# VH-VL binders against b7kms5, part 218

Target 1, 80 residues: b7kms5
Amino acid sequence: DTFETVRNTIRIESEVDESLRQLCHEERITKETWLEAAYLYLCEKPEELAQVIQLAQERLSQRKAIADYKRAKTMQERFL

## First folded at step 13 (VH-VL)

Design va68 (framework fv_miptenalimab)
Fold by ESMFold2-Fast, scan of step 13:
Structure va68 (fold): chain C 80 residues (1-80), chain A 124 residues (1-124), chain B 107 residues (1-107)
Amino acid sequence: as target 1 above (80 residues)
Amino acid sequence: QVTLVESGGGVVQPGRSLRLSCAFSGFSLSTRGVSVGWIRQAPGKGLEWVAHIDYDDEKRYSPSLKSRFTISRDNSKNTLYLQMNSLRAEDTAVYFCARTSFYDSLGLRGFDYWGQGTTVTVSS
Amino acid sequence: DIQMTQSPSFLSASVGDRVSITCQASQGIRSYLAWYQQKPGKAPKLLIYAASTLQSGVPDRFSGSGSGTDFTLTISSLQPEDFATYYCQQLYSYPWTFGQGTKLEIK
């Protein structure tokens, strides 16, 4: 009956944020309750949880690749 | 810099119509999570939410005003409108336009930017 | 409709005082509550959203607390510019509703 909460700041891709904001608005829920519900639901579904983790790993790898590319490009433009 | 400026208020007789405008800048109504709406305040009284329109063109109204008031927008002009029909003495108020938005993981912020208001007086 | 009731409707205080204004919702609204300050002849100014998060630029003497049905706005050390009318608003359910307002007056 008692909850302790933490405040988190997260950065997500603009397209994903827009879609999530629309979902939350249409369904009369908040980002925090959607996140809690999604995580709790997935914890009860090991196969689906594994698929979500794989997607997360892929997205993280893509972000790192883009960051590396942008850094390299900036160095070239600055010194060439 | 975010600004909102209302116009179109005035003195009008009961039963007539009036259209209010709100010219805004510094943000786009096409941005996900952004909404703009109208809040009114009768002389000496508190705040009353009238209507709002969301980035997805979803319109919501105070139940008592839904049959007489229509909210709309023109994104090409960065302008919000409130069409007020069948005006009554109780519609006399300062009408504010204001913006609200989602804030990260915390949900809806509240009205973070307001116009100065435009006065509507309905009198016979 | 969710009814928002503020207490007190009028509050007299002196500069330097700690003051608190309460807001009660007729049903649970979680933390979907905002607080506004309005000075005579001016538009309202957002002070706090999500019950306890300070809006950017708002002095840290303002704080909000509460969840569910009971909420409090506190000014830890009242300044001359704080004499104004304060409103709470629920953003949990349509129609959005405001409290009746609390007028903070100089003692």
Scores: ipSAE 0.000, ipTM 0.602, lowest interface PAE 18.4, mean pLDDT 84

Design va69 (framework fv_miptenalimab)
Fold by ESMFold2-Fast, scan of step 13:
Structure va69 (fold): chain C 80 residues (1-80), chain A 124 residues (1-124), chain B 107 residues (1-107)
Amino acid sequence: as target 1 above (80 residues)
Amino acid sequence: QVTLVESGGGVVQPGRSLRLSCAFSGFSLSTRGVSVGWIRQAPGKGLEWVAHIDYDDEKRYSPSLKSRFTISRDNSKNTLYLQMNSLRAEDTAVYFCARTSFYDSLGLRAFDYWGQGTTVTVSS
Amino acid sequence: DIQMTQSPSFLSASVGDRVSITCQASQGIRSYLAWYQQKPGKAPKLLIYAASTLQSGVPDRFSGSGSGTDFTLTISSLQPEDFATYYCQQLYSYPWTFGQGTKLEIK
């Protein structure tokens, strides 16, 4: 009568989190069930899944770049 | 100062292969946050992103081109390559090499320096 | 793929005019938009990145605005050297895509 579940801790952009919380509140669903539904739905739509993967790849590159920028800036400012 | 210079363009028959080179100076592709890529422009048409490669060898391609094109680099020569296989008439274009601006604290970037381009003509 | 649509495709204006070119994304791209200027036979030149940040060395008569899906490039007082084709680009999602271009002719 219950699903077997796993607990995950993830970090997402605060602006995205705020928008998603508002959507979940308005539609009376939870972030957990929205994530499950979104993944399951996209698995049935290969073209749209590919678009989401492309966005995810770009966002991963951007996060890496932000981290790299902060590191480079710190080294430059400390060791003039 | 930053410069990029493309070479290797020419006239080729459909189905053939061609390798383009981009020699750059004023920066190193081994520098964190730097990436270099290829953008093409067909005669009288707009710009189309082809591929890019970043400092840690992460490669990204236009989905329509990834099966035929390969991007690579030689850091010892400060040179970027584009290997183009199974060329088609629609690949006829000027191919530009361009560097992305260093990513800022928000991950924002753009192509801040461009080469002059090299012309590829695919015809029989 | 994210489609970028520019309006107008062709624009004719006089020196001293205020000119605006718009760019519309088929989905939200936040502020991940750049504007480029291309003169005949030359490579593109970066004018604006992050939708509204002017690139170093670009005259302050150029400005960018917008976020999400609607963006505008404005030239406050058109000069003869501004005759060129202008392109917008989204850098929000792969593949990166450009608008079709706006050709600006000086009268």
Scores: ipSAE 0.011, ipTM 0.726, lowest interface PAE 9.3, mean pLDDT 87

Design va7 (framework fv_miptenalimab)
Fold by ESMFold2-Fast, scan of step 13:
Structure va7 (fold): chain C 80 residues (1-80), chain A 124 residues (1-124), chain B 107 residues (1-107)
Amino acid sequence: as target 1 above (80 residues)
Amino acid sequence: QVTLVESGGGVVQPGRSLRLSCAFSGFSLSTRGVSVGWIRQAPGKGLEWVAHIDYDDEKRYSPSLKSRFTISRDNSKNTLYLQMNSLRAEDTAVYFCARMSFYDSLGLRYFDYWGQGTTVTVSS
Amino acid sequence: DIQMTQSPSFLSASVGDRVSITCQASQGIRSYLAWYQQKPGKAPKLLIYAASTLQSGVPDRFSGSGSGTDFTLTISSLQPEDFATYYCQQLYSYPWTFGQGTKLEIK
């Protein structure tokens, strides 16, 4: 084996996953190799890496807000 | 019934400061998932996002305004503020406060409620 | 920053007409786009979010379409109360930016 690998389990938005799956199918690559290539490419481009990190921070904030909303709604239904 | 009412606008000389207020009714500023902010519109021009503050006190600013403007809130008064320092002629605009509180499949929040606006005129 | 360009900037139309206004993003923003209506002297009102989802209370003659960089707001049969300025907004990346506006006026 020329590459030692680790198993990662990730959860991404279903629409993003569907789009990425289509891209991988059309280009004959895997999600694993796309992720590796994207990260390696961005590590050589500090300004673009910063933009991606900003987008990631926004998406994380959105997920947190949704989780907080759902939790609040569940507690209201449970205790009210 | 949700209402937003801005106040604090007026005529001010360049280099001075002004604080705008927005009073909210029908919901609490501390409500989880709710953000509130400011959008401005210069006379005859389009909309420009200024700043917003999230329920957990995270603040975001337009990069061109961050050094001069400060957003804050007082949950006990259910009021949003915009502190504007070192005012310039190009800050002349109607300032709207707005709420964001939609949770769609993308997790995005849109400006679902707006105040009537308060006019700020920066002139000598 | 992401630039949002609307076309046309000014549109003259008659009641009953089908009208469309377009919004282009300088880079891909998926469906992270909203449309607002602003009547003279009033605050903007949310019409459409997520590019194509109609806000509750907005008449079904309004519709939105598009994804990525090209978006369209359509009014299927123009009513007198629809004469206003329309703005698109991207919510994909900070700073949030609006289009320059499209003024829809009576012909």
Scores: ipSAE 0.000, ipTM 0.668, lowest interface PAE 13.2, mean pLDDT 86

Design va70 (framework fv_miptenalimab)
Fold by ESMFold2-Fast, scan of step 13:
Structure va70 (fold): chain C 80 residues (1-80), chain A 124 residues (1-124), chain B 107 residues (1-107)
Amino acid sequence: as target 1 above (80 residues)
Amino acid sequence: QVTLVESGGGVVQPGRSLRLSCAFSGFSLSTRGVSVGWIRQAPGKGLEWVAHIDYDDEKRYSPSLKSRFTISRDNSKNTLYLQMNSLRAEDTAVYFCARTSFYDSLGLRWFDYWGQGTTVTVSS
Amino acid sequence: DIQMTQSPSFLSASVGDRVSITCQASQGIRSYLAWYQQKPGKAPKLLIYAASTLQSGVPDRFSGSGSGTDFTLTISSLQPEDFATYYCQQLYSYPWTFGQGTKLEIK
């Protein structure tokens, strides 16, 4: 009957958030509408969508590697 | 020259199964970007998309038909198949095999070559 | 599912007439629209893809226009062989859907 949305909480890197926030402020749009538009736009471009997915996979791998490194370092420091 | 020829249609009783074939020439379904699918048309009615299979074997189905129909291919025989199970009177239609052409960079697609169709009649 | 609605469903015209058929999508599909012509007992034939691109071998009296939700197929000067049923199709998202068809018949 009405426009329906879902509320999502996501964590993104601070530098990315800063850049996106500035873009949204300058263009008078919201993060929500930018994410929706970007996803819909990419769904129409299979090759570009594939490139974005690859970048996302690379970034996820890097974040995991950093988390694993920090976890190992904390364990070492705990043993003095 | 691109050609698609359907076969396997006929009269069948409700609840039975039937397998349609589409023999194609002038292109390879192994070619990147090539896709082939099935579109049906009930007597006196419009066109309805049934199923589609990509060069990389990714399959897509009409939601209402997914549980009963299976699309497959045999690249060595240049043949596309549609396995239809638990047939109902509402499945009575001419079944067309068609090739989809597309532009990679834009995701634009269209059915550029069609077969003449094979008739499936589900009746008791 | 994206619903495609054609107008009119039936159209009566004379040879030499300019005719237009419209197709409306229930949501934006950009230019991911194709037009097909179907004669009785025959397979559909592609006329136009990407909303406005004429398929090779199709006479230039056929043209397509529009984007988003509103699309038009125009025949500038109707010929005897143009009496047929015309269908629009969206290829923007699955499931792919067709309009109900417009039957063009001689007046």
Scores: ipSAE 0.000, ipTM 0.602, lowest interface PAE 18.3, mean pLDDT 85

Design va71 (framework fv_miptenalimab)
Fold by ESMFold2-Fast, scan of step 13:
Structure va71 (fold): chain C 80 residues (1-80), chain A 124 residues (1-124), chain B 107 residues (1-107)
Amino acid sequence: as target 1 above (80 residues)
Amino acid sequence: QVTLVESGGGVVQPGRSLRLSCAFSGFSLSTRGVSVGWIRQAPGKGLEWVAHIDYDDEKRYSPSLKSRFTISRDNSKNTLYLQMNSLRAEDTAVYFCARTSFYDSLGLRFFDYWGQGTTVTVSS
Amino acid sequence: DIQMTQSPSFLSASVGDRVSITCQASQGIRSYLAWYQQKPGKAPKLLIYAASTLQSGVPDRFSGSGSGTDFTLTISSLQPEDFATYYCQQLYSYPWTFGQGTKLEIK
């Protein structure tokens, strides 16, 4: 039986995507099943889940900083 | 010229509260890409990150301190605050305020300017 | 939390010596590492960020190397003003953590 599913579009760092694609190919799984399995596994391990959330919070802050850097560079180039 | 000046430290009894301030000059807390925070250092010990806040009011805390400490800012006064509640002997430290900014495409943060610190002593 | 361990904790050296201190992360942190110098009674000063990028105004006798879990700060020819405590910091994941420090003292 097929589980009820939803379709999502996710943008991730290209280096991470490349590494994950290689892992999925070697282990003969899909990105969607890896994501489901990782989340379900971590939900049963609150200490490890907290560590993942802390990494995610830092990566979100890093993405914001990268966007800020790119915005500043674009403004400089337009009005140079 | 960028300067950061801490104030509000002192001697306080366990269980009490204290609010630290950090006054900034030479930059604005509302500047895109800027964040400011608190790092503490117990006598004779190393550095410990406490909390930071960025220009967008995104707040992050050390997990062990988040229930007792609150970071906030007043952009009109160019001042950062740290509200410390339920103080314990292990909170005794010099509290530094420091700035981070974005300088490269990796979004890497680092503390480029520091204040001189204000001393908090929790004793009975 | 990511543990940062510095080695050695204390180092005695003479002016003109080449010295290296190391920093080991308990898990991979890519190049999200900074080095700071702290003199007694003073605030820390940024020396290096992104593991190997020298901060503006820092003398070129300082250099950083490494990635992943193992990092090194090197001073190629020690000067009198370099006697201080040195700290590494990871910025890969919250909470941000520092090494315990390496105290560099006169031999």
Scores: ipSAE 0.311, ipTM 0.840, lowest interface PAE 3.3, mean pLDDT 89

Design va72 (framework fv_miptenalimab)
Fold by ESMFold2-Fast, scan of step 13:
Structure va72 (fold): chain C 80 residues (1-80), chain A 124 residues (1-124), chain B 107 residues (1-107)
Amino acid sequence: as target 1 above (80 residues)
Amino acid sequence: QVTLVESGGGVVQPGRSLRLSCAFSGFSLSTRGVSVGWIRQAPGKGLEWVAHIDYDDEKRYSPSLKSRFTISRDNSKNTLYLQMNSLRAEDTAVYFCARTSFYDSLGLRHFDYWGQGTTVTVSS
Amino acid sequence: DIQMTQSPSFLSASVGDRVSITCQASQGIRSYLAWYQQKPGKAPKLLIYAASTLQSGVPDRFSGSGSGTDFTLTISSLQPEDFATYYCQQLYSYPWTFGQGTKLEIK
């Protein structure tokens, strides 16, 4: 290894993972290198980066709402 | 029972400020998954979302209004507020207060209870 | 912003009729759509959420369908109290936006 790297375990939606795996297979790249390239490319394009951040915020908000629902449902069921 | 009652509307001149209140009962805004917000309706027109505030104090605004309007709450009084600054004729509308409760398994929100509305008229 | 377009803007019908009104989103919103009923001088009332889930207390003659960009609200047998204006709303992306409304009037 000529680079210092970190190992991350990330949780993404299955349909997104399937699409990304197909892209990586077809283009003969890895998810790791795609992520690095995408981030570096977007950092050079502020307007596109802003749009990606907006999409990320929307997806995060959706996950938070789902998590909140699950917690509220659990509390409601245990309280009852 | 869940109730929401708006107040604070009236006739105001352009450039002035006005604060609307929404007194609610039958639920707590501190309850996880609950939020309250403001929707307005100009005379003869449709509904327009203005702002909402979540149980965890996260605030969201219509982009066209966020520079002039601020949403806040007082949980001890079960009251929601909308501070409207630099009012314009285009802000003339009935302002409704509405609640969302418990996201379903998909995190879907919806306005399940509405107040009767308070009328704001911006006129010289 | 996501634009919501309802069709028709005006609909005339008789008691007992089956009516449908449609709502189109300018981009995909999955099932993040709600339908509201508003009578003159009154606040809107929630009818359907999650595109097809009937709100508690709403008569089962009301139903919703669709996903993505095309949605339909159906009233299977119109009652006198159903003459009102109906609005769809997307709750997928901020700012939340409503359709322009469909006014349902007696024929």
Scores: ipSAE 0.000, ipTM 0.634, lowest interface PAE 14.9, mean pLDDT 86

Design va73 (framework fv_miptenalimab)
Fold by ESMFold2-Fast, scan of step 13:
Structure va73 (fold): chain C 80 residues (1-80), chain A 124 residues (1-124), chain B 107 residues (1-107)
Amino acid sequence: as target 1 above (80 residues)
Amino acid sequence: QVTLVESGGGVVQPGRSLRLSCAFSGFSLSTRGVSVGWIRQAPGKGLEWVAHIDYDDEKRYSPSLKSRFTISRDNSKNTLYLQMNSLRAEDTAVYFCARTSFYDSLGLRYFDYWGQGTTVTVSS
Amino acid sequence: DIQMTQSPSFLSASVGDRVSITCQASQGIRRYLAWYQQKPGKAPKLLIYAASTLQSGVPDRFSGSGSGTDFTLTISSLQPEDFATYYCQQLYSYPWTFGQGTKLEIK
């Protein structure tokens, strides 16, 4: 059987990638199918989906803060 | 050097609205990487995060409070606001405003400076 | 929501004692944890961030340790000004949550 698919390119934390890669290897699945299964499962669990969204919001805020920190550090190094 | 001063607390009846203010000095909310927020503490209880807002207007709320509370700022006055609607007895608390900074590479925002708090009492 | 549970809720100790307060998260939070001190009638003060990093100006008798779900705040030699309530906070996920607090009081 064949699914209509789209190609995605994503950047994730290296620690998360390593852990997910190990999980996929041990369970004999792919990152693509894990992502699909996780989303489909969570769509049926509104309270768990809400928890995942809240974690995602915090991680997005963290990425922004890291970018801000790096920018400030670069300015300090150039002028101080 | 950095100070935050809350105001606007008082005694209010259930179902009413109240707006809290926090005036800060020694920093600007327009500074990249800075955020400010509200933390409350009910009498004899622990700390509860309410909401925060950062320099580019990203707003985050406690899910249980999001429908009734609104965080906003006025950068020209260096002032943070919390609009509280449909107040309930369980909203009775000391409301602190606090700042976070970005002084670590993990991107975590710790509350490094706090105001002294303003008391809100919701009673019939 | 991630639940933070502190132990003990109340602790009686004497000046000079070594005391430890623990904080347990209901799920793994890495090292995304802070400790605060609150004296009666005052605002909280940041003591430790990233689980083990001491905030500038905080005495070195304070230390933090742990990762994942189990964290400890230690005061190596208790001073009179250390009698206060201590709170842990997780920053792993929204909503940010605090422990219920540990009240450290004079024996």
Scores: ipSAE 0.417, ipTM 0.868, lowest interface PAE 2.5, mean pLDDT 90
Fold by OpenDDE, second read of step 14:
Structure va73 (fold): chain C 80 residues (1-80), chain A 124 residues (1-124), chain B 107 residues (1-107)
Amino acid sequence: as target 1 above (80 residues)
Amino acid sequence: QVTLVESGGGVVQPGRSLRLSCAFSGFSLSTRGVSVGWIRQAPGKGLEWVAHIDYDDEKRYSPSLKSRFTISRDNSKNTLYLQMNSLRAEDTAVYFCARTSFYDSLGLRYFDYWGQGTTVTVSS
Amino acid sequence: DIQMTQSPSFLSASVGDRVSITCQASQGIRRYLAWYQQKPGKAPKLLIYAASTLQSGVPDRFSGSGSGTDFTLTISSLQPEDFATYYCQQLYSYPWTFGQGTKLEIK
């Protein structure tokens, strides 16, 4: 089997990215292969996958909240 | 100045309903990044998160209370509500209204302002 | 749910003492942790958020540290007004949960 890769731009929260980077370094793997492996593993673990999805949804909500807060703050600062 | 004032507490029998109110000033629920919620504390016990409502009217509940409690808001009155149905003895507590804010770099929520609480006693 | 375990549940100390309260999360919560102080008959007061950020108006003798699962609230030199109950809270995921509290009493 041959592997064809697709280029993606992934923005990861800085603390998570740093922690993941350290893990990958210690284990001599890459973030890409970690993500691939993690996804494949979770595909075989429906309960764990559901938990990860729930967490991912929460994190997305947090990102949106952060964005909204920043926008509000920026607007406020413009008029102060 | 941010202030929150709870009301509506009292003594009720099990199975009854009660609605708490929280009048707040110094901020608006329509302000993005601001949320308000309820935290309760049984006599001599710790703090327990009940529910909160976000600026986008997104509601979150403690799983154990979701079926009986409903959080809502009236932006025009700057008032938060907690509708409590099918009250039980274990619902006896001081109910605090509190505001959440964000830590700007992480979007981390925290309760920075609290009301003094209103007491709910459920007893036969 | 994420369980927050504080230790100790009770702590006796004297004015001037350095005291530390720990909070352990059942899973990683990054820095999504807040510390509150509560005195009898009063509402909780925010001390620290984001694990280590001091809330405005809180004396700098209070400090928070930790990330992931283990967190510590430290009072460098205990003052008479610091005797109270302290709570940690995780805000990493719903439902938000508190530690059981630590009552700091005068020795």
Scores: ipSAE 0.017, ipTM 0.724, lowest interface PAE 7.0, mean pLDDT 90

Design va74 (framework fv_miptenalimab)
Fold by ESMFold2-Fast, scan of step 13:
Structure va74 (fold): chain C 80 residues (1-80), chain A 124 residues (1-124), chain B 107 residues (1-107)
Amino acid sequence: as target 1 above (80 residues)
Amino acid sequence: QVTLVESGGGVVQPGRSLRLSCAFSGFSLSTRGVSVGWIRQAPGKGLEWVAHIDYDDEKRYSPSLKSRFTISRDNSKNTLYLQMNSLRAEDTAVYFCARTSFYDSLGLRYFDYWGQGTTVTVSS
Amino acid sequence: DIQMTQSPSFLSASVGDRVSITCQASQGIRKYLAWYQQKPGKAPKLLIYAASTLQSGVPDRFSGSGSGTDFTLTISSLQPEDFATYYCQQLYSYPWTFGQGTKLEIK
């Protein structure tokens, strides 16, 4: 292997993972190389990078709200 | 019963500052999952999201307003604030405060309760 | 920013009519869309969230449909209290954006 690499484990939405796996299969690339390419490309496009960050911020807020919803539901089911 | 009441609007000259307040009852912003924000509406125009803040002090702003506007809260008073600096004629609008939906299985936060609005007029 | 375009901007109709208002997003937003009703001099009221889920207390003559870029709000049988301005909102990405509004008035 000529590249120095690090191993990361990430969790993403199932629907997104399914779509990304299909894209990678059709284009004959891997999720790892798609992620690297996407980041490198966006780093050279500040305006597009800003749009991606704004989407990421909303998705992070959404995950937080989903966690809050699940917590409230668990509390109700456990103590009612 | 959830209520939100805005105050602090008025007529102000360009370049000056105003602080809007929103007093709310029937919920607490310290409660997990709750957020409150500001939406404005210029005379005869549509709705424009300004900013919001959640129970965890996460703040989000409209990019065009971020440099001039600051959102904050005082949980002990159940009050939300919007500090508006360097006001311009285009900031003239009715400013509403609104709560986002507390829980949604999809994690989306909709404006489920609104105040009546306070009018800000930036004019010489 | 994601641009929300409503059609028509103005709609005249009669009590009892079935009317539809369309909202189009400049990019795919999944089902992350809400509809609001605003009467003159009043604050907006949430009607529909997640594109098609009716808010509690809203009459069942209101319905929403669509996903991706094209969304529709339908009122199956107009009542006098339904004459108002309607707004769509996307919650897919910051900044949150609204359509320009559709004013529904009596014919």
Scores: ipSAE 0.387, ipTM 0.861, lowest interface PAE 2.7, mean pLDDT 90

Design va75 (framework fv_miptenalimab)
Fold by ESMFold2-Fast, scan of step 13:
Structure va75 (fold): chain C 80 residues (1-80), chain A 124 residues (1-124), chain B 107 residues (1-107)
Amino acid sequence: as target 1 above (80 residues)
Amino acid sequence: QVTLVESGGGVVQPGRSLRLSCAFSGFSLSTRGVSVGWIRQAPGKGLEWVAHIDYDDEKRYSPSLKSRFTISRDNSKNTLYLQMNSLRAEDTAVYFCARTSFYDSLGLRYFDYWGQGTTVTVSS
Amino acid sequence: DIQMTQSPSFLSASVGDRVSITCQASQGIRYYLAWYQQKPGKAPKLLIYAASTLQSGVPDRFSGSGSGTDFTLTISSLQPEDFATYYCQQLYSYPWTFGQGTKLEIK
């Protein structure tokens, strides 16, 4: 039996990507295996999983706010 | 002029329900980027965030309160609501409604306008 | 949840004094911190956001500093209207949490 895999493309904050790349290089792992391991570990730790989900919810809200700001600025330039 | 006015507080017995209202003027709850929520303060204690809702109905709750409290809005009345079910003595507090910042290039949030609060006392 | 601890809980000072209130987060929150002032019977008022940015209309005797886990609110020269309770808040992660408050009383 072998692992069946899928290919995904994700967009993350550049500072986070930079830090994660350095960690993976130093520890001799890949982004793929870090993501798998992080998810599997958190699934076994309900309290920690809840904290991560709450951070993710806040970051999603922040991205939405940034997008809203950009749209408002563009609208003002088009119509004022 | 932005104003927020809470109402609906009072004395209620444990296990009962209560609905709080917050009436807004000077801005619209349907405006892109607008977010509003509830913060409570128990007698002699600090501030505790309860729940938050934005212009497109994204709702966030304090995990300990999510099963008993529901946040909603009525854009036609420019009013925010907090439905509180199965009330307990520890829910006794002043409940403030507040608006968070919007149109921020860094996505930063902060409570820039607050109402004066409405008092909820859960007592037998 | 991220715990916010303020120090001291109570502070006595005189008009003209320089005072500092500290806020410590149980984990790193970058600069996602706000400070509020609350007077008895009133709603809180925003003083500082993003750890160090003064809200419009707030006197320049108020300043904020810090990042990560340790933050400080400083009032360079206390005025009579500054005697109030001060709260810090983290906005880094849900649920948003506040410090327990620091009551600043006249000596």
Scores: ipSAE 0.294, ipTM 0.829, lowest interface PAE 3.7, mean pLDDT 89

